# Ledger of designs, part 31: VH-VL binders against GTPase-activating protein rrc-1 (rrc-1)

Target 1, 194 residues: GTPase-activating protein rrc-1 (rrc-1), of Caenorhabditis elegans (q20498r280to473)
Amino acid sequence: LELTDLYMRTGKKVPVIVEKCCASIEDQGIVTGIYRQCGIQSNIQRLRAKFDSGAEPDLHEFGQRDIYSVSSLLKQYFRQLPNPLFTYQAYPKLIEAFEKEDSLSEKVESLRFSLETMPEAHYRTAKFLMEHLTRLCKSKSLTDMTSKNLAIVWSPNLFRPPPTLNGADTHLLSGLNVHTAICDFFIENSESLF
Key: E = the ipSAE of ESMFold2; O = the ipSAE of OpenDDE; V2 = 0.75 times the mean of E and O plus 0.25 times the DockQ between their complexes.

## First folded at step 22 (VH-VL; framework fv_refanezumab)

Design k80 (from k69 with light chain S33P; at its last look DockQ between E and O 0.54; V2 from the best seeds 0.65)
Fold by ESMFold2, look of step 23:
Structure k80 (fold): chain C 194 residues (1-194), chain A 121 residues (1-121), chain B 112 residues (1-112)
Amino acid sequence: as target 1 above (194 residues)
Amino acid sequence: QVQLVQSGSELKKPGASVKVSCKASGYTFTDYYMNWVRQAPGQGLEWMGEIDTNTGKPNYADDFTGRFVFSLDTSVSTAYLQISSLKAEDTAVYYCARDDFYDLGYYFDYWGQGTLVTVSS
Amino acid sequence: DIVMTQSPDSLAVSLGERATINCKSSQSVLYSPNNKNYLAWYQQKPGQPPKLLIYWASTRESGVPDRFSGSGSGTDFTLTISSLQAEDVAVYYCQQYYNWITFGQGTKLEIK
C-alpha cells in the first residue's frame, strides 16, 4: 500500500494508476473544474477495483463518459497512502524551508534539498504529479483551474502532519493554509524543484 | 444473439447450500459485469451485487456480504451464485443480468430466465 | 442508499387510455457534468424476468413500442403509456444507477 513497498513489488518508480490517470486527464480532462468537480462514487469504486486487481481499463473509453471519476480516483489514491506523498519524515523540513523568509532562489534550494531526502518512489511520484499539474495550469482558460485552485483541492491529499507532532490544535487552521501555499509553490516552481 | 441461461429450480432444506449457474452466450463474456438480483415471492427486485467478469472481483450490496458468494468460470462463460446456510427467507427467484462497464450505465439490457430456490422444512 | 418510491402502488386504466406511473428518488440522480439522469424503467410480466424499457430517463430500448415514454429530471420521473394495450398488464419498476443500484417497489398496472 506504501509507495516504497509498491515500487519494490513492481519495479515501477511511479504507480501505474498515477501514470494512467494523469495521461487520461491530459487527454480528456481539459474541462471545467477538473479536480474540483467530484465524480460518481460507484464509477470511482469500479475503476479503483480494476486497478487494484492489476487490470488495465481503457481510460480513453471510460473518460468519454466520466472523466471526473478518473480525477476523483487519482485524488483518492493519494489521500489513502499510509505515508503521504511528501512523507511524514520530510514534512517538518519542507514546512520549515517554505516558511523561512528568504529569496526565491534560496527557498527553492532549501526545498529541493529536503525533497531529495525522500525515498525514491516518493520523489519520482511527486515529480511526476507536480509536472502534470504544472502542465495542466497552461489550460486554465479552458478549465478555470489556476495553480492556486489546483493547490486548494490537491493539498489535503498530499500533506499530513506526522502523528507525533504534539500541540497540534493551534496548528490546525495554520497547517491547512500552509499546505495550500506550499502546494501552489510546488506547482508554480516544479521545474526548479525537481 | 445474447442469451443468459440459468440452472433449474432448487428445493432445499434450511442449513443446506445451493449453487446457481448463469451461462452466457452471443457476446464477449469478459466485456460485461454480471449482476445478481433477488425477487422474493410477491415482492420487488433487490440488487445483490456484481462480479467483474474480467478480474473475477465481486462487489456485494450491504445486505449480501455474508452467506452469498459470486464466482466465475470464464472458460465456459459462466457466472455462479452460491448461498450457504440457507434460511427460509432465502426463498426467491434469483436472476443474473449484465451491464456494459464502459457505458457507465448500470442498467440491465439482458436477464437470465430466473432460478427459483425454495427453502422449506 | 438512494430510495426510490413509486406511485401509485397499483392502477387500473381502460384500453386505449393513457397510463402514468411516477417515480421519486430521495436525492437527485442527475449528474450535472454530463447532464444525464441515471434512471431506468423495467416491465415485468407474470412469470417472466424484467425487461428494460427506458434508460437515461427518456431513451427507449430497441424493440420497445413508441407508446412507452419516459420523462422527468433530478428527483421526479414519469413513465407514460400513451395508449394502453392488453399486453401491457405488468408490474413496472424504476431503478436508479447514480450510486450503485436500487429499485422502486413496483407499480402494478391492470386493465380496468
Scores: ipSAE 0.770, ipTM 0.911, lowest interface PAE 1.0, mean pLDDT 92
Fold by OpenDDE, look of step 22:
Structure k80 (fold): chain C 194 residues (1-194), chain A 121 residues (1-121), chain B 112 residues (1-112)
Amino acid sequence: as target 1 above (194 residues)
Amino acid sequence: QVQLVQSGSELKKPGASVKVSCKASGYTFTDYYMNWVRQAPGQGLEWMGEIDTNTGKPNYADDFTGRFVFSLDTSVSTAYLQISSLKAEDTAVYYCARDDFYDLGYYFDYWGQGTLVTVSS
Amino acid sequence: DIVMTQSPDSLAVSLGERATINCKSSQSVLYSPNNKNYLAWYQQKPGQPPKLLIYWASTRESGVPDRFSGSGSGTDFTLTISSLQAEDVAVYYCQQYYNWITFGQGTKLEIK
């Protein structure tokens, strides 16, 4: 289900699953390798089914015993969006803004503008997620998950090149692909960008 | 004591429908998922799917979508399996079994006695 | 789907002798964060529902005789009956619950 459609149906700008998972992880997921360590498929699938049905499961027990299933669920949710969190439409603008601008201030401004062109549901959800990841970075001493590490894990779930007849060029920056670099930038500058 | 008691054997013709019941007792019904397992004559166990006893949401195994419907009546702590458009290959013993969600392990500690459904012309 | 393959399909063992049943999963059912194997063993006698014997690969269910033991990790598991008794004649199934639920095809254990 598209984020925009979900918003239209529920009136919630951020999906419940995103809010609940992030809250659970912030509360009980300050553990080594959060978002990098895979969860239990059965638990992930069962939780997903609950959220898809409109339920709001209590993730407390998972937070205590299997928080990695919650984190995996969250990643899976974004990965499976028909239109990625950072939309196909915004994708080229984001890439251009990131590569074109040299100064931090100009880059932030250009990216901010590009982000604001996204549908409200996507923008709000992106803001919510980036702020969440920014908060998690504060606990990197406990989780070993820096903004870069989080970006490596999350960028494949949040960015996809728009379908084109011709293959898109591969962009690399400092040994990282452009998606990871942008995601890292979003996490590090979330307060200025959103 | 925990008990799962299923309805009696059924003899049906192809194309008919059957509804098997599984009544739970001796525990809080909504604290455990209920599962359904099929066993054809002389064959192994096949997991059909589960139902969340709190929400009534079923999750079906891939081979058991469409004609198979899980449902509940929580007021009487009973789970139901309905099979429509019965086929000869549906002939089997059907078991209900509970798993403990809180243990995060989906193994079945209690089973119903099974319900034989025979589909014959 | 994780495919569970038991071996052998049938086994005949003399009374008092050791019976060994193997189960292999197509994918690992070991969860590293808790170091638990999501694997169970069941015993099914004729005309009866399956009975849980072992869960978490090696934890014996309450009331199960000590002669039953489970071992293994990852993809290879074994159910062992140290000294076969007459009442142990049954079909045994392994079951994974790491990715939904799948059963092995079963192993028929008989007295030689």
Scores: ipSAE 0.800, ipTM 0.902, lowest interface PAE 0.7, mean pLDDT 94
ESMFold2, look of step 22: ipSAE 0.767; ipTM 0.907
ESMFold2 (binder alone), look of step 22: mean pLDDT 94; pTM 0.956
ESMFold2 (binder alone), look of step 23: mean pLDDT 94; pTM 0.957
OpenDDE, look of step 23: ipSAE 0.613; ipTM 0.851

## First folded at step 23 (VH-VL; framework fv_refanezumab)

Design k81 (from k77 with light chain E32S; at its last read DockQ between E and O 0.59; V2 from the best seeds 0.76)
Fold by ESMFold2, fold request of step 24:
Structure k81 (fold): chain C 194 residues (1-194), chain A 121 residues (1-121), chain B 112 residues (1-112)
Amino acid sequence: as target 1 above (194 residues)
Amino acid sequence: QVQLVQSGSELKKPGASVKVSCKASGYTFTDYYMNWVRQAPGQGLEWMGEIDTDTGKPNYADDFTGRFVFSLDTSVSTAYLQISSLKAEDTAVYYCARDDFYDLGYYFDYWGQGTLVTVSS
Amino acid sequence: DIVMTQSPDSLAVSLGERATINCKSSQSVLYSSNNKNYLAWYQQKPGQPPKLLIYWASTRESGVPDRFSGSGSGTDFTLTISSLQAEDVAVYYCQQYYNWITFGQGTKLEIK
């Protein structure tokens, strides 16, 4: 389900699965390699099905057994969105803003403008997730997950080039390795961007 | 005491359908997944899939994504397996078995007694 | 899917002797995050449903006699009956639950 459609159906700008998984990770997931370590696929699928059905699984009880399936579920949720968190529509603008501006303040301003063009559900969910990852970075001595490490594992789940990009655009984007870099920048600067 | 009681044996012709029931007692029905396991005569065990008794959502093993339908009636703590368009190869004993969602161990501590479904011309 | 292969397919053992049944998985069923092996063993006597013997590879289910033990890790597992009794004539199955559920093909245990 698209994020805006989910917002219209539920009245919540941040999906309950995102809120609950982030809370669970901040409670029980300050562990080595969080978001890098893979969970168990059957556990992830069962948990996803409960959320998709509107059930209220006890993530404290679940996380005691398998917190890495909670973190894997959250990544999978974003990967499977029909329009990525950072929408197809905003993608070219975000890439341009990140690469074009040399001044930190101008880069932040340009990115902020581009982020604000996203639908409200995407904007609020992105804010929520990036702030969660920023808080998680404060525990890197316990998790071994720096902002760069988190960006490496998170960026494939948050950005997809629009299907209509031509070959020249695709070549440029592939050669720049930009998804990790922009994700790292978002994690490090979430307070000023959102 | 936990108990899973299945419906009696069935003799069917090819092309017919059958519905096997599994009635649970002695525990909170919606706290456990219900699983279905097939055993053809003289053969081993084959997991067919599960149904979430809390949400009613089934999940089928790859070989069982067709003529097999899992369902529930939570008001009587009962799970059902329906097999349509029966074939001779569906001749088997069908078991229900439970597992606890939060244990995250998909092993089965309690099984039904089994229901023999025979399909012959 | 994780394929579970048991050996032997059938086994004849004298009363009071040790019976050993092996189970191999096509990939590891050890979850390093919790250090548990996602493996169970079942006993099935003629005309009866399977009965859980062992879970987490080595934990005996309540009411299962001490002569039954499970061992192994990763991809290689063993069910051992230390002193075979006549009532142990059955088919034995291993089952992985690391990624969904698959059973071994079964091992028929008989008295020699």
Scores: ipSAE 0.776, ipTM 0.914, lowest interface PAE 1.0, mean pLDDT 92
Fold by OpenDDE, fold request of step 24:
Structure k81 (fold): chain C 194 residues (1-194), chain A 121 residues (1-121), chain B 112 residues (1-112)
Amino acid sequence: as target 1 above (194 residues)
Amino acid sequence: QVQLVQSGSELKKPGASVKVSCKASGYTFTDYYMNWVRQAPGQGLEWMGEIDTDTGKPNYADDFTGRFVFSLDTSVSTAYLQISSLKAEDTAVYYCARDDFYDLGYYFDYWGQGTLVTVSS
Amino acid sequence: DIVMTQSPDSLAVSLGERATINCKSSQSVLYSSNNKNYLAWYQQKPGQPPKLLIYWASTRESGVPDRFSGSGSGTDFTLTISSLQAEDVAVYYCQQYYNWITFGQGTKLEIK
């Protein structure tokens, strides 16, 4: 289900599953390798099915026992969006803005503009997620998850080249692909970007 | 005390349908998944799938797709297994069994007594 | 799918002697995140549903006699009856719940 369609159906600018998972992670996911460690597939599927049915499982109870399935669920949710969180439409604009702007201020401004071209559901959800990841970075001493590490994990779930573009065109920056670099930038500058 | 009580034995002809019930008592029905397990005569246990008692959403094992339908009547804390287009190979004892979602251990601490379904011409 | 294989298929043990049943999984059922083995053991007597004996590989279910114990980790598990009693004659099944649910083929335990 498209984020926009979900928004239209529920009136929620940020999906409940995203809000609940992020809250659970912030509460109970301050652990080593959060978002790296894979969860249990059956748990993930059960949780997903509940949210898809409009139910809200008790992630506090669940998270006490298997927080990694919650984090995996969140990644999976974004990965499975028909249109990625950072939309196909915004994708070329984001890449261009990131690669062509030299100064931090200009880059932030250009990226901000590009982000604002996205549908509201995508923009709000992206803002929410990046702010969540930014907060999580505050606990990197406990999780070992720096903004870069989080970007490495998350960028494949948040960016996809548009179908009209050749996905083989991989841009590298300082040993990282452009998606990872952009995601890292979003996490480090979320307050200015959104 | 926790109890799962299943409906009685069934004798059906090929092509017919059967609906087995499993009534739960002694606990909060919607806090546990209900599972169905098949055991053919002299054979082992086969997990058929589960149903989320909270949402009613079923999950079927690969070998139990199509003719098998899990359903609920939460008002009476009852789970149902319906088998359509019965075949001779469907002859088996069918068990319902609960597992605790929030324990995150999908083992079965309580079982129904089983329902024998015999399919013969 | 994780395949569970028990050994032996049938076992005869004298009263008072140790009975050992093995269960192997085609892949590990140890969850590295919590170091738990997603493995259970059941006892089934004729005409009865299975009865839970052990869960998390080594935890005895309430009411299960102390002579029953579960051990192992990863892919290799063992159910042990330290001193076989007459009432222990049954078919025993292992079950993984790491990736959905699958059962071993069962082991028939008889008195020698």
Scores: ipSAE 0.904, ipTM 0.961, lowest interface PAE 0.5, mean pLDDT 96
ESMFold2, look of step 23: ipSAE 0.757; ipTM 0.905
ESMFold2 (binder alone), look of step 23: mean pLDDT 93; pTM 0.954
OpenDDE, look of step 23: ipSAE 0.788; ipTM 0.902
ESMFold2, fold request of step 24: ipSAE 0.773, 0.765; ipTM 0.911, 0.910
ESMFold2 (binder alone), fold request of step 24: mean pLDDT 94, 94, 93; pTM 0.955, 0.955, 0.952
OpenDDE, fold request of step 24: ipSAE 0.886, 0.887; ipTM 0.945, 0.946
ESMFold2, last read: ipSAE 0.746, 0.740, 0.737; ipTM 0.899, 0.898, 0.898
ESMFold2 (binder alone), last read: mean pLDDT 93, 93, 93; pTM 0.954, 0.951, 0.953
OpenDDE, last read: ipSAE 0.884, 0.887, 0.883; ipTM 0.944, 0.946, 0.943

Design k82 (from k80 with heavy chain N54D; at its last look DockQ between E and O 0.65; V2 from the best seeds 0.73)
Fold by OpenDDE, look of step 23:
Structure k82 (fold): chain C 194 residues (1-194), chain A 121 residues (1-121), chain B 112 residues (1-112)
Amino acid sequence: as target 1 above (194 residues)
Amino acid sequence: QVQLVQSGSELKKPGASVKVSCKASGYTFTDYYMNWVRQAPGQGLEWMGEIDTDTGKPNYADDFTGRFVFSLDTSVSTAYLQISSLKAEDTAVYYCARDDFYDLGYYFDYWGQGTLVTVSS
Amino acid sequence: DIVMTQSPDSLAVSLGERATINCKSSQSVLYSPNNKNYLAWYQQKPGQPPKLLIYWASTRESGVPDRFSGSGSGTDFTLTISSLQAEDVAVYYCQQYYNWITFGQGTKLEIK
């Protein structure tokens, strides 16, 4: 289900699954390799089914037993969106803004503008997720997950080239995938961007 | 004590429908997933899927979509399996089984006695 | 899907002797964070439903005789009956629950 359709149906700008998973991770997921370590497939599958049915499962039990399944569920949710969190429509603008501007202030301004062109549901969800990841970075001494590490893990789940573009056409910036670089930038500058 | 009691044997014609029941007792019904397992004559065990007894949401295995429907009546702690458009190949013993959700282990600690469904012209 | 393959399909063992059944998964069912194997063993006698013997690869279910034991990790697992008894004649199944649920094809154990 599209984020916009979900918003229209529920009136919630941020999906419940995103809010619940992020809250659970912040509360009980300050552990080594959060978002990098894979969860248990069966647990992920059952949790996804519950949320898809409109339920709001209690994730506290997973925090004590398997918080990595919750983190994997959240990644999976974004990966499976028909239109990525950073939409196909905004994708060219985001790439251009990031590659074109050399000044930090100009880059922030250009990216902010591009982000605001996205549908309300996508923008609000992106803001929520990036703020969540920014908060997690404060605990990197416990998780070993820096903004760069988080960006490496998350960028494949948040960015996809539009279907009209060749999927094999990858942009590299300073030896890093451009998606990873943009995601890292979003995490480090979330307060200024959103 | 925990018990799962299933409905009796069924004899059906091809194209007909059947509904098998599984009544649970001795525990809180909505705290555990209920699973269905098929076993054709002389064959092995096949997991058909599960149903969340709390929400009523079923999850079907890939080979058991379409004609197979899981449902519940929580007021009587009963799970149901309905098979429509029956085929000869559906002839089998069908088991309900509870998984131990509390330790996040999806193994089956309690089983129904099984229900034989025979499809014959 | 994780495919479970048992070996042998059937075996005959003399009373009092050791019986060994193997189960192989197409991918690992070991979860590193808790170091648990998501693998169970069942016993099924004629006309009866399966009975849980072992879960977490090596933990015996309550009431299961000590002669039954489970071992292995990752993709290779073994069910062992140290001293076969007459009542142990049955078909045995392994089951993974790491990624949904799948069973092995079963191993028929008879007395030689």
Scores: ipSAE 0.707, ipTM 0.874, lowest interface PAE 0.8, mean pLDDT 93
Fold by ESMFold2, look of step 23:
Structure k82 (fold): chain C 194 residues (1-194), chain A 121 residues (1-121), chain B 112 residues (1-112)
Amino acid sequence: as target 1 above (194 residues)
Amino acid sequence: QVQLVQSGSELKKPGASVKVSCKASGYTFTDYYMNWVRQAPGQGLEWMGEIDTDTGKPNYADDFTGRFVFSLDTSVSTAYLQISSLKAEDTAVYYCARDDFYDLGYYFDYWGQGTLVTVSS
Amino acid sequence: DIVMTQSPDSLAVSLGERATINCKSSQSVLYSPNNKNYLAWYQQKPGQPPKLLIYWASTRESGVPDRFSGSGSGTDFTLTISSLQAEDVAVYYCQQYYNWITFGQGTKLEIK
């Protein structure tokens, strides 16, 4: 299900699964390699099925046993969105803004403008997620997860090039590692961007 | 006292359907997943899949998609296995077994007594 | 899929002697974050459903006699019956639950 459709059906600008998983990670997930260490696939699948059915499982109890499956589920949720969090429509503008601007203030302003073109559900969910990751970076001494480390494991789940860039830009964009770099920039600068 | 009591043995012809029941007692039915396990005559155990008794959502092992349907009646704490278009190779004992979702251990502390389904022309 | 292979397929042991059954998984069933092995053992007596003996590789289920013990880690596991009794005649199965569920092929234990 698209984020915009979910918002229209539930009235919630941030999906319940995103809210609940982020809260669980901030409560119980200040542990080594959070988001880097993968959970158990059967645990992840069961947990996803409960959320997909409209249930709201007790993530505090679940996380006591396997917090890495909670963090893995959250990444999977974003990876499986039909339109990625940073939408196909905003993707070219975000890449352009990041690659062409050299100064911090110019990048922030240009990226902020491009981010605000996204649908409300995408903007609000991106804000929520990036702020979560920024807060998590404050615990890097406990987790061993810097903003760059989080960007490495998160960016594949947040960005997909649109079909109009298929073939023409796929190798070039991958060769520049731009998705990781943009994601790291978003985590480091979320307060200024959102 | 936790119990899983299954329906009696069945003798069926190829092409027929069968519905095996598993009635739970002595615990809160919706707190546990229900699993189905097959054992062909003289053979080992095969996990067929599970059903979330809280949501009603089944999950089938790869070899058991299609003709095998898990369902529930929570008002009587009962899980069902339905097998359609029965084949001779479906001849087996079918067990129900439970596991606790929040334990995150998929081992089965209680089993039904088994239901023999025989498919013969 | 994680394939579980037991050895031997069949075992004959004298009353009062030690029986040892091995189970090997095709990949590790040790989950490093909690340091638990996702491995269970079951006993199935003739004409009966399986009965849980051991879970988390070495934890004895309530009511299971002390002569049953589980050991091992990663890919190699052992069920030991320290002093075989007549009622222990059964087929024994290992089961992984690291990624869904698969059973070993079973080991038939008989009295010499």
Scores: ipSAE 0.803, ipTM 0.924, lowest interface PAE 0.9, mean pLDDT 92
ESMFold2 (binder alone), look of step 23: mean pLDDT 94; pTM 0.955

